# Ledger of designs, part 200: VH-VL binders against q9h9l3

Target 1, 176 residues: q9h9l3
Amino acid sequence: PRKMVAIDCEMVGTGPKGHVSSLARCSIVNYNGDVLYDEYILPPCHIVDYRTRWSGIRKQHMVNATPFKIARGQILKILTGKIVVGHAIHNDFKALQYFHPKSLTRDTSHIPPLNRKADCPENATMSLKHLTKKLLNRDIQVGKSGHSSVEDAQATMELYKLVEVEWEEHLARNPP

## First folded at step 10 (VH-VL)

Design u50 (framework fv_amlenetug)
Fold by ESMFold2-Fast, scan of step 10:
Structure u50 (fold): chain C 176 residues (1-176), chain A 122 residues (1-122), chain B 108 residues (1-108)
Amino acid sequence: as target 1 above (176 residues)
Amino acid sequence: EVQLLESGGGLVQTGGSLRLSCAASGFTFSDYWMTWVRQAPGKGLEWVSAISESGDYTDYADSVKGRFTISRDNSQNTLYLQMNSLRAEDTAVYYCAKTLYYWGSGSAFDIWGQGTLVTVSS
Amino acid sequence: EIVLTQSPGTLSLSPGERATLSCRASQSVSSDYLAWYQQKPGQAPRLLIYDASSRATGIPDRFSGSGSGTDFTLTISRLEPEDFAVYYCQQYDYSPLTFGQGTKVEIK
């Protein structure tokens, strides 16, 4: 009976020409969609591109943001030993500089039964926005002010719950 | 000086058990993920197991799952690998390695021990 | 698991020449979590490059890493006698952690 959480992170551009993706916000929700963690995070490097249109991060959010090292410690305490659900979750783990075991990772962008329910090819990678619209009849990531990582994490958990029984049975019979 | 020193290797019969130790010095051991990497004679590197800073999380290569147990004692700055049900294919030099990143997990490994040879024979 | 394929298996060169070593991943290493190691007979591996292109502490500037996604390269711009060794790439993007099979750089 391992606990399950869903995560979504927002990244900003750091390094030369803003090409490095650095963690700037992280949201974690429990199985029921309740928020366990939601903080703006200050990268250790200078931010050169806020990527606001997608991240929703603005300079003002960085004023009281939690330093990366402290935030990472808090986040990893929540994730370690749990089943972690995300969408294209490798990007989140990259931003966290974190290696989560494949046996405890659930990526809603790579679950064939989920695509099947959405009438999509089983091995195609579908966006979170598309799957949420098709399967939950809900519009997320609306507007030009950036995404809500809380909204994205909640939608990701709800999507996983649609295939949880089938996919957990598959993984038990075919351990990764 | 930052050092990792392995011990506990030796000759063991198939089906036997052996426990490897890795003594760490020169860095805050409890801040880092630790790993075991092995190398069979004349072959390449194979990752075996990893353990989190607190010891609460562990991960294993499929070839050793259920047979090997990684653990650590942060009060003694020591990493362990308990190897049970040993097979001929477990014959290798076993390296203890430290993650590069402060608070890093599954990162590149910047500090390695000299290795300890485990020979499994019938 | 991500399978790393290194090529060539053996590279025969003379001191002063340029060495170019390839590491190809079976799927994208999107985090640039790709490292290169040098190993000499009877010794532990030594970290050369991490995060695809960052040189580790104490590593000479003749060693450089490049690439992203599925194709990565280690370049030694001008081989010194001490550079003849086996080189391994390693990904740390997803569990299980995997290494390439190695490229041996030997004296011609």
Scores: ipSAE 0.000, ipTM 0.506, lowest interface PAE 14.4, mean pLDDT 87

Design u51 (framework fv_amlenetug)
Fold by ESMFold2-Fast, scan of step 10:
Structure u51 (fold): chain C 176 residues (1-176), chain A 123 residues (1-123), chain B 108 residues (1-108)
Amino acid sequence: as target 1 above (176 residues)
Amino acid sequence: EVQLLESGGGLVQTGGSLRLSCAASGFTFSDYWMTWVRQAPGKGLEWVSAISESGDYTDYADSVKGRFTISRDNSQNTLYLQMNSLRAEDTAVYYCAKAYFGSWYPYYYMDVWGQGTLVTVSS
Amino acid sequence: EIVLTQSPGTLSLSPGERATLSCRASQSVSSDYLAWYQQKPGQAPRLLIYDASSRATGIPDRFSGSGSGTDFTLTISRLEPEDFAVYYCQQYDYSPLTFGQGTKVEIK
């Protein structure tokens, strides 16, 4: 069994003018794309801006949402000791208040071979939507109802699998 | 009032071991990540290690990985740093610090620091 | 890892003057995740600024932080005698947590 998962989180705006990003949903999938975790999460502070266009989060999702402290514990049990794949994953780890070892972290927004396959500059930060369209010929984050964190996590895992052999060999030669 | 008090520092020979303690008071200890930051005499600050609220996650600077172990006892409001295989380069004042989330962010700044405890490693 | 470079290494000024301290990051620090600390000889560091520009509780208004991306500044508008100390910047945007090497603000 592959000791690898992919994660995607959705954040809502809290704090002054809604400028703080607080965790409101987390999805984790295994190597094959099967859902291991998918929960709405209640921030400990008042939500000023649901950012629904991007997050897909609405007030109704908060009614039975898992409190942040409990959700974080559940998520960390899944992530600990595994290779974790994400896109701009530092934002997800920030929202989770979590440090994951760099040696076990794979960020599809910072993998030069992946950008090269997409005919993009190697050091540019490309969106998940762009890379998925270019490399998997699939449209994600479609419409006005917000993003699906499950869909995003699945796309992220599939993108990583395209460069997995090459990138793991690179990391073995050039440890982070 | 929020306070952190370090203890356990002292003089030790290269290859030896020491355990540092940090007693916390004035806040709910189990709700915060805790960190150790060190400072060699006349030098700058270097982050050493961090531990999550329940101790489920720990992280270490590359320079101490495999030699130091961070732990906590939430029932006694105490943070620990077990230091093994000490080297001259580990000579420093070791500070216990409380991680604080400005704007609910996980990567931390330290809002409260202890007074520090000096560890001197000599041959 | 993100490397923080502080300049100048030493700043010699008189009380009443303005001090401007620079901190440059090797990579962009997102969302202004940068803090500033003050340290006096024999004392623990003290938090001054967090989130690049937010003043910590109890810190006088003569201290201000500014900047974004790779270039950050700590300004002390009118130096008081108690402000002569070493100042460190710290990023918390990416692991591992890193500090700058420090800027010493000294008399004369």
Scores: ipSAE 0.000, ipTM 0.482, lowest interface PAE 14.7, mean pLDDT 87

Design u52 (framework fv_amlenetug)
Fold by ESMFold2-Fast, scan of step 10:
Structure u52 (fold): chain C 176 residues (1-176), chain A 121 residues (1-121), chain B 108 residues (1-108)
Amino acid sequence: as target 1 above (176 residues)
Amino acid sequence: EVQLLESGGGLVQTGGSLRLSCAASGFTFSDYWMTWVRQAPGKGLEWVSAISESGDYTDYADSVKGRFTISRDNSQNTLYLQMNSLRAEDTAVYYCARHLYYSSFGYFDYWGQGTLVTVSS
Amino acid sequence: EIVLTQSPGTLSLSPGERATLSCRASQSVSSDYLAWYQQKPGQAPRLLIYDASSRATGIPDRFSGSGSGTDFTLTISRLEPEDFAVYYCQQYDYSPLTFGQGTKVEIK
């Protein structure tokens, strides 16, 4: 009976040619999709590439954004001890410099029953946009102005709820 | 020839303040992140702080956060470390180093000779 | 924070011998974001290796780096008198940047 949250992060490009992904926004929602956290986050690194087309982050969002170390503390306080749901969640945890227990992690990009319901190969990594359209008949990440991490976190939670009973039973029999 | 020259070290009492300087030459200073790394007598290396090319972004080790301030003056090719509320455990040789690649995540290709800070208690 | 543990603490060898120095990370270091430095008494550190295996400018061929994930190695194929020094590894995958405690390579 652990509480469950869903997370989605937006990253900007730092380092040479902007190849390093640094946290610039984080959204966390509860089981019902209510927002628990949603802040723009100032990387400790110079932003080389805002990746605005995907991240939705612009220079203006960095003004008075929460410094990384402060934001990380707030976020970890929410995540610790909970089941955390995400899509390709390894990238989010890496950006947070955080190691969440595998037993409490649910990655909707690697749940075979979810791909099965979407009529996709079980071992393929499907995008959040594709799964959401196929299974929830909802368009997310629309347009070229960037993604909403709140919208993505909400969609991720709803996707997990479609397979929750089946997948939790599987994990109880086959612990990670 | 890349050169980094630290100055401003010396003996200071606990609770005191000191400002270190690092004069850079032989490269375009404004193109690089810069860092301070310290080494206590007989001990290993400890990263202290980093600053972006323009000075807009800074990062600090938890041990110095709130007490030390890194800054730079690109017009004078100089890096600074303002140290306040000094403690005996801040006693170390302080090195200025050029921070290469990966922004605040990086390695250091050139180092200064270091300047000794002794905090007396 | 990622803790880097170097072994051995001290390595006593003669000129001409091979030195093998280990650096172990408490967590996986992605994309081999690991560097090695040499420090002689009274001198500043000198960069030897970056990105786990790339030699820095001016560093002799006898120095090589290898490894990935949590286990990294610095090898000096044939020790020269000037190679007797302390060697540090450093990771730059996670903040804060951290160094190992050092391995002292000393003359027998």
Scores: ipSAE 0.000, ipTM 0.464, lowest interface PAE 15.1, mean pLDDT 87

Design u53 (framework fv_amlenetug)
Fold by ESMFold2-Fast, scan of step 10:
Parts: sequence; C-alpha cells; structure tokens
Structure u53 (fold): chain C 176 residues (1-176), chain A 121 residues (1-121), chain B 108 residues (1-108)
Amino acid sequence: as target 1 above (176 residues)
Amino acid sequence: EVQLLESGGGLVQTGGSLRLSCAASGFTFSDYWMTWVRQAPGKGLEWVSAISESGDYTDYADSVKGRFTISRDNSQNTLYLQMNSLRAEDTAVYYCAKGIWYSGYTSLDYWGQGTLVTVSS
Amino acid sequence: EIVLTQSPGTLSLSPGERATLSCRASQSVSSDYLAWYQQKPGQAPRLLIYDASSRATGIPDRFSGSGSGTDFTLTISRLEPEDFAVYYCQQYDYSPLTFGQGTKVEIK
C-alpha cells in the first residue's frame, strides 16, 4: 500500500515589491494527523514582505530557519513515492520548485464530491477555511497572527478522508 | 562539466525491442529527476518519460505507456529506457535530459547528443 | 493535456532586428511553469528561459521571456547570426510535459 501524507506551506514575498512568493514554512502530517515535518525555511532571496497576517511568519522565525536547499531535500525525501494531499497544492509545489506525479496528487480544492458534501458547486474552488467549517464544523485560520501550516495540513487530511473511498474508486476507474 | 551520453539506438523491426542507455557525469546523478524526450525526423519535440531521484516514481506519455519502461542505476550513474512492441511511429532521435531542479516536471537544462531509433518493416 | 500553439510558424528577419515569438496554451499554465529552447540543425535543444522569464546559465541578455496564464512571449532584442534556429516552448505545469510545434527564425 502506498503511504499518504498531507502538506501545507507558508510563503513570504520576495522580489520587486514583494510580489514573488517564496517558501518560508512547510508542514507535513501523516494519515492520522501526526506531524512528520514542520520547519521554518530561509528563502535564498531577500524578504520584502513577510505577509504575516496570512503566513504567520515574522523576522524572528528566520534567525534559525533551515536554508531552502536543505529543507527542500528533506521535504522531497518525505513526499517521494507517497500520495500527497493538499489544498490548492500546485502553489505548495511551485514554492518547493517541485512537481509531484499527478497520479499521486490529491487536491482538496478540486475534488467535486467534497464540494458536493459542502453544498457548494462541484466545479468551484472553495477555500480550506470554508470547507473545514462546513464539513468538520471547525474554525481554522482564526485570529490576526497568521495561519498555522500544521493546522491547515491536518484539516486538509481530515477533509480528504471524508471522500477518500469514493475518490480513490473514481481515480481507479478514471486514471488522471 | 555536465555530460550525458546516449547509446543503444539502431534499426529495429516493428514489434521488436531496444534498450537505450544514458551515461551521466559532472553532477550528483542521484539528486535529479531524469527525462527522455524524442524527436521524429523533421518534426518537433515530444516528451516520453521521467523518473524520480531514487527511481520510485515514473511517468510516461500515453503513446508509450505499457510499452516503454524507464529505470536508473544510481550506483553506475546510468539512465535506461526499455522499449518494447516498437511501432513505426516510435522512429525518432531519443534524447536523455536532466531536470534543472529536483523534479520530473521541470525545464531541462542539459541534454545528451541523442541516439537514433529507426523502426521499420 | 495542455496543447501549446506557437506563432508565427516562420519568422523571416535580418540580423539586428527584434524577434517576438508567441506561445499560447490551451489551458492556464500555473506559476509560470514555461520554458523556451533553441535548436539548431543536427544539435540537441538548448535551454534559454525557464519559469517564463528566468534566463538559463550562459544565455545572453538579448533573450528575454514574459507572459503568464495562457499567453507567453520570447523576445530576442537584437538578432545575431547565430540566433537563426528553431525555438520551442514547453510547459511543465501538468503531466504530460508538452512542447509547442516550434517557430523557425530564418534569415530574410
């Protein structure tokens, strides 16, 4: 059986006017929600905008952060060969400069049965916060200190588990 | 200096088999995804297959799925493409290429010289 | 699969002129996962641009890439004699990886 993990990354703004998104934190949890990886990551470029309201990243987190190249190697070692669950996961893979095989990728922002359970249009892209509130009756991304990538990864795994049997059967019949 | 050297191309009959090799040097081979890209005579580029750093993940173009197998030997710094049930449409120069990052879905920064595979009856 | 359509098919120009090559995707390409390659007869392709706008190692600054979503451009600001070649765009957003059909830049 192939193992399954969930990932969530936080990005900060680098480049002109802070418009480039660079990886600054990554959390990975296993099927049961246990943390396998959670590190602050130092971008190779100067941070212009911490985006703290959303990322939860502050200058203090960068002091002992793992350099990008090292963190990336650690993360990819965990992801390789596994089914990886995420929400709008292409953003996380872009920040990691990594594409995971489509057949092993599960994006909870693009699973029609999940939207159906939440009484949302099947082809709409719903936020993680909205799906978690509707389906798990749980408030995530609360407050003004930014998001917790651990909390987001855990919520993402729990959301996927609601449709796992149905969606895996669909993918077996209709390979991506 | 990065070098990729393909070998194993040649003339083969429809339905036949061929194995291509790519010898890599000048970089840490086991850190990178590797890719095969082909080009039919006078035509454009077509992606064939990719393999992850350890060989645990492989991906294939639909046109070759079930017939071609990509593999690697990290102890010998060598990439392979086993080609079975060859068709006339598989006639092409086959290039071995290295990813720019640790990903099979990336741009390709170094390419070998290519090896010609001709499939005929 | 994402289909990439390049235009024009052939671009006939003189040395010193500006070349503008287009690549259009049938679906949006996320996060600028688009590359440009140069190929001369009998040679392997050479990477010019990756992530839509980043120049590869050793590539002269007369080459630049731009665009996002479905519409991408390769610009050669002042053509040199060695720039007459076939140019391919490639997306790496979705499997399978796909290339455009190519644009031939030829001498007038």
Scores: ipSAE 0.005, ipTM 0.506, lowest interface PAE 12.4, mean pLDDT 87

Design u54 (framework fv_amlenetug)
Fold by ESMFold2-Fast, scan of step 10:
Order: sequence, then C-alpha cells, then structure tokens
Structure u54 (fold): chain C 176 residues (1-176), chain A 121 residues (1-121), chain B 108 residues (1-108)
Amino acid sequence: as target 1 above (176 residues)
Amino acid sequence: EVQLLESGGGLVQTGGSLRLSCAASGFTFSDYWMTWVRQAPGKGLEWVSAISESGDYTDYADSVKGRFTISRDNSQNTLYLQMNSLRAEDTAVYYCARYPLYSWGSYFDYWGQGTLVTVSS
Amino acid sequence: EIVLTQSPGTLSLSPGERATLSCRASQSVSSDYLAWYQQKPGQAPRLLIYDASSRATGIPDRFSGSGSGTDFTLTISRLEPEDFAVYYCQQYDYSPLTFGQGTKVEIK
C-alpha cells in the first residue's frame, strides 16, 4: 500500500472555561481504511469540558488513556514521512503540537476538485458530513452522543481516493 | 431514583452569611458536575455557580463572584454554597441541579425542591 | 453574555389547542446547545427538551423542540390541563449559562 494515512482527532476543552482545545483521542487509518492507531489520550491539563456531543469523550475514557507526551510520540512515528490526509487537518496538527510538511499534507476541506464533484463551489469549505453524504451516499456523525474518529478518518480517506489521481497530478505540476 | 435535597435556607440580615447544602442520592455523585440556580420571588431562573466532578474547577455568575463559594464533599454526596456579604437582591429560592454532560456547559436533568433564602435589612 | 428573549410573555389558550413558544438568542447558539424547562407554581423546573430537539426521559410526545442558530421553538401539539405552566429556555453554549425570562401558558 502507499505511504499514505488518514487522521482524525477529537479534542476536549481545557484552560479557562474550557476554551483551549486539547487532544483527547486520535485515530489513524491506512490507505485501505484499516486502523493503525486509535487511542484515548489524557491531556496534561485538567479537562474542564469534555465536549461529549462532538468528541464522544466521556470521563470513563480518561481512566486508561495514554498520556499526551507518550501518545504524541507514537502518533508522530506513524505520520513522519507519510502523506497525511485529513479534513480541516490544521486543527489536528495544532492539537498534536506538530508541523507536518505542506507537500505531504492533503486537506479534504480544501481540494477544489472534490467540491466540484459534490456540486459545491470550488472555494467553499464544506463539512466532512456533507461531502461524505453527497459523494459516498453515507451518513456519518449520526446522533448526539459524539463523533467516531475512526469513522471520520475512514470517510476522509475514501473521499480523498475519489480525487487522488487528479490532485496528485496537480500538486506535481504546482508544488506547494 | 435520583434525589436532590436542599437545606440551610432561612432569614438572614444584609451583610450576613449562610451556607446551603444539597444532599444527593440515587446516582454516583462523584461522576457529575453540579450547579446552583436561583429564582427571585416572581422572577425567572438565574444560574449562580457550577462545580466539576472532583471540585477542581468552579465558575460563578458575575453577580455573586467574590461573595459565594461552591464546594462539594464526594465522600458525603453533598454539594455546598457558602454565601457571604449577602444583599437584598440575593433573596431567592436556591435550587441544586445536576449536569448530565461531562462539561462546564450543560442543561440540568434533575433539580431539588429548592430552599428559600430571604435577605432583609 | 448570551441574552435569551422569549415571546410571547403570556400565551392564553384552551385545552386541546396548539402552543408555539419562541426563544431568540442575542447571538448564535452553536451545536443546538439549547434546553427547555417547565415550571409549575411552587415547584422546581422540569427538563423537557435538550439539544434543541431531544425529548427528555418521561416527557410526552406532544412536546417538541426545533430551531437552530438564534431562533428556537417549543411546540405543545395539544395542550392538556397539566401543561398550563411557565416555560423557560436555556443556552449552554457560552458562559455564563443563561435562561430566557419565561413564557406563561395560561387558560383562556
């Protein structure tokens, strides 16, 4: 398989009034959608807001969670040197306190051909849920008990595969 | 069945102090954020204060900040509100309520019956 | 602070009629972080709806919530005698947590 993975992270609120986003779960899948990493992650700061409706994180998930420093090391070993696919992926990298080379980053929220296939304006930022429904005819992030980061990472990889050939050719001609 | 029982209300003089208690039963108290909400006679609901499951985080409405202190004793399944420097506008029924979400921001699924605090001059 | 304005202040209706109660936020309430409560005289508030449209445990089907952003609605499809009460909306998107001023549903 290619040196390509897809990532999706869940964040909880830390700091004053829970306004700081801290990593609390990370899922990474390979090109075929197989899970390479999926761990709950314990932030170094006190969790003020679990944001459960979106994150799916509850207090019970923190009991055996991997400490941030250790999880970060594990995740970075998987990401380094690979093409990393995500949706609004800058938020995931920020939570990881990590800079991934732009030349190896693919953000499905900023790929004009993908929006074009979905009959959306090329320069609009579309949600993962909308693109997945429109292009894959699949409902993700269903209900109000939180998102599945595994489901989101898998959907993100499948969306990228729809435009992979076209977009890789574009990037080869127009390096970032 | 979830039960919340407030106590400690009564008549107090302006500038005085009072401590409210809320006894919780029927659930694992230490797993939930808790709150105090008050209601002045004939008026609407006003959020007063919140406390996280372990007590590590607390928050207050601006109107009570610096005068009220929320605390909890998980070994006794009890929530407290220490009220200092009481003013006439603090006159209200004080309700204890439970946060069903593991979050600072929540709706409240169970409420106590309330305890009346009357502040007079 | 997010200010919630409820309208009408008083709604006078007969049993069997439909009640429609409005709650308007001074700024967008993201992610449907809005709840509705019912309060009868001398009683504590009772949770009816959370996440704008989810019915709380034990709440009859005649109660429904809808809306998003700044505009939220509580609908009681067919008023029963026990439904005449004061109704409050509450947002939990931004601190401080705030309630609307209430809508009184009274017998005509």
Scores: ipSAE 0.006, ipTM 0.519, lowest interface PAE 12.0, mean pLDDT 88

Design u55 (framework fv_amlenetug)
Fold by ESMFold2-Fast, scan of step 10:
Structure u55 (fold): chain C 176 residues (1-176), chain A 122 residues (1-122), chain B 108 residues (1-108)
Amino acid sequence: as target 1 above (176 residues)
Amino acid sequence: EVQLLESGGGLVQTGGSLRLSCAASGFTFSDYWMTWVRQAPGKGLEWVSAISESGDYTDYADSVKGRFTISRDNSQNTLYLQMNSLRAEDTAVYYCAKSGFYYTWSGPFDYWGQGTLVTVSS
Amino acid sequence: EIVLTQSPGTLSLSPGERATLSCRASQSVSSDYLAWYQQKPGQAPRLLIYDASSRATGIPDRFSGSGSGTDFTLTISRLEPEDFAVYYCQQYDYSPLTFGQGTKVEIK
């Protein structure tokens, strides 16, 4: 097994009118798609907007949720020193208040060969849902009950594996 | 188990003041937002005010802003509502209610007190 | 401010019948942030349903909630004598917290 994981986070709205995005769930899977971490996370600020249609987070999930500071420590222990794969992963790192080394980060929203394989412009930012349907023939993020961060993390890892060999070769020749 | 007991209601003249108290027991008071909800005779429920678990944040219905002050004493498990410049339309049964979820105003009220009647007359 | 409108204002039924109560929001209520309460004369309200469809502790399974967005429903599948009361919906999506005006379920 490789030292590679995929991550997907869900955020809720805190602060005035729910304008601030705060971490409320994090899922991490290994190279084979097995779940290493999946916890609901309690923001330190009051939740104004759960954004359930997208986040899948409901008030019941917050009752036994892990406090942010504790969850962050657990998550960072898993991510440190590993290659971390995500889709638009900057948003996940921002919610975690964490900076992962660029050399160990893989963002499936910014991998030109992946877009090429999906018959999309190489420099366009395509949604995870579109790439997963086009390349894996699988529908994710369906319905109005919110996204599954486990499902999203698993899809993200599978998408990366489609271009892993050529992209790792590219990065070896063109270090970030 | 969970109990909320209001007190301090009574008859008061328009322009007067009154302080309501709510004694809480059976749960960790400092983990929940607390609220006051009122009900005028024969009418529906109206949310009045809410206070965060530590007392750092408060919110008020527009109808009472500037006249009512919500506060809490976590050492005594007690919620308060200081009502000033009372009007006839403030006549209602005032209920103390506990927020249903940890550390948030956003939720149902899972427990209510029996209510205390405030009558404001001219 | 989210305005909740309940209908009908009064529902006259017999024991054993099904009661269907409506609550409509002036704008979309996110994440099913809606609760239902029962109130009997001289008593405090009692929480029945939260998150639009979750039954509160101790509430009989004849009470059920459904709906999303702007249209929510409380259903009492088979009215018992103790169910004749006033019912209120409440949203907690956005401040200020608001209640519907109530639906009275009375004996026909």
Scores: ipSAE 0.006, ipTM 0.528, lowest interface PAE 10.5, mean pLDDT 89

Design u56 (framework fv_unasnemab)
Fold by ESMFold2-Fast, scan of step 10:
Structure u56 (fold): chain C 176 residues (1-176), chain A 123 residues (1-123), chain B 107 residues (1-107)
Amino acid sequence: as target 1 above (176 residues)
Amino acid sequence: EVQLVESGGGLVQPGRSLRLSCTASGFTFGDYWMDWVRQAPGKGLEWVAEIESDAYGGTTYYAESVKGRFTISRDDSKSIVYLQMNSLRTEDTALYYCTRGWLYSSGYPFDYWGKGTTVTVSS
Amino acid sequence: DIQMTQSPSSVSASVGDRVTITCRASQSISTYLNWYQQKPGKAPKLLIYDASSLESGVPSRFSGSGSGTDFTLTISSLQPEDFASYFCQQYDSLPYTFGGGTKVEME
């Protein structure tokens, strides 16, 4: 076990025409895939577009959701000082209004060896669903109820573990 | 300017097959789900099929009335979405519209529609 | 499947009139509802999304309201180009389903 976690966030649309992505759910798992955090989160701004097709978020989930300010504090306490794994993780950090050190960040959408194992172009951004199917032989994000951020975080951690040794050695020799 | 142009419709006998095509332009095709919606003569609109963008796995979804007979597919290099229609029935007679589905990062479907292509299934 | 019941099936109106069209879902769809205009021989055109949000380029005389199961499209001052059919559509869950349509005809 390492001081390493994986995160996946679900966002809803706020602001003009719902074009701003605001945090509405966050799941964090440890190295072994055990859930450390999984909460629905109430944005401080009016929700214009729930984006239910992807997020799985509905108005009913907001009734007892943790307010953004409180949820953010809880999440940052878990992330601070740890290696954080995610897929297209910049979007998650932006929604959290948080800067995580690049040296402690691992983005499975930007790890060339991972794409290579999946027989994909090394510099392409491949979806989590595709990489998980190709490398773990598992279907995620199935159905029309939106994506499970717990499932996505678990898959992301397992994908990273496939290249962990190689990629950590690369980063030690080539600090970001 | 966003454009969707359907082709491939025609008159066919029951039990035969047709392949519809929809060529998209004026937007980043690979970012969007794509859908087919049909309208029978003098009737309302019926959703037929949906395909996710390739970046999100390209999962397909179908209306129960066409499941097992129709196949939706896409070619992002050409900005084309297809509908392969097998085992056609008289009740499949309709004007078939190509519609722009969801954007991968935001959500409401069908903000643009093509002019449609007519499929008539008759003996 | 979610059934969308639209009323009236037709309405006769004059230029300048306020026209209201209603749409009822068989179960709650939150605000996941689009409204379309369809002119003879043409494809549907999106007017309103998320029950009340006006699509870019659509005149401000069109407005939508409602949430849950009951929705209304309003045309505040009918213009000659507004004589058309109008349809609602839910996108809460698959399969996507449409209302039966309302034809707005010249009186």
Scores: ipSAE 0.005, ipTM 0.493, lowest interface PAE 14.0, mean pLDDT 88

Design u57 (framework fv_unasnemab)
Fold by ESMFold2-Fast, scan of step 10:
Structure u57 (fold): chain C 176 residues (1-176), chain A 123 residues (1-123), chain B 107 residues (1-107)
Amino acid sequence: as target 1 above (176 residues)
Amino acid sequence: EVQLVESGGGLVQPGRSLRLSCTASGFTFGDYWMDWVRQAPGKGLEWVAEIESDAYGGTTYYAESVKGRFTISRDDSKSIVYLQMNSLRTEDTALYYCTRSFYWGSGSYLDYWGKGTTVTVSS
Amino acid sequence: DIQMTQSPSSVSASVGDRVTITCRASQSISTYLNWYQQKPGKAPKLLIYDASSLESGVPSRFSGSGSGTDFTLTISSLQPEDFASYFCQQYDSLPYTFGGGTKVEME
């Protein structure tokens, strides 16, 4: 397997009016889609809005959730020194309060060749759901009970694999 | 039955220090955030400080009027929350309540209050 | 800071009366508002949380309503034990702020 993982996080609303996004679940998969990490995470602030329809997070998930400080340490051990793939990955890194090197970051929402394969404008930001349906002929994020971060991380890795050779060559010639 | 018992209040001169304690019983203390709220004689309620449970990181929050002078802390092994008050001023004179902060999904509220302990800052 | 304004400061009422107390926030706080009752010489007691949810053990004659900036606490049929001060409190943002209080006193 490569030194490559894919990540997807679920956030709940904290702070004034629940407008701050705080980490409440993180899933990390390896190159083959096998789960390396999948834990519910207890935010360090009051949960004002579970955002359940989107996050899938409920009060019951918080009972045995890993405290943020501990979960962050575990997650960073997995990510450090690896190529990390995500979709709109800046949001995940922000929730982790973590800065990953741009040279080791791959964001499937900003890869022009991937959009081209999906018959979308190269500079458009397309949703993970749309790209997965168009390129993998698979429906994800179905229903109103919330998203699966495992499913999203697996789809994100599979999408990246479609353009990996082309994109890695591009990055070698045009370092970020 | 939930009980919160404050102690440590008294008469002190301006510029001095005082430490308040609140002993909790009847619930799993470590699961709750704790607050201090004060009430000056014949006046309304003023929130003073809050401390998160350790599971949430134990972060502390303060009203602007007490920042830099007051410190909230907790000892979960003893089920006690403390309020260390330094550089006391006459306007700090009040009945000080210890309160439990409960979270209900997307909400929070001060569901239990102690009887309070009186702090009088006077020359 | 979010300012909470209560009206009236006091109200004189008789047993059986309907009493209405209002609370206005200086900015929108959604439903993030609590109501407390304080009897003379006693600590405050939670009555209503999240604007309209009745706390366990509180009589059904108490009700709360409102969202955004305007909130109301209603006592449908005042009882002798209800003569007390009432305070609203927002928890939308720190610092938590309380209204100035409303004293419900016997006519």
Scores: ipSAE 0.000, ipTM 0.470, lowest interface PAE 15.3, mean pLDDT 87

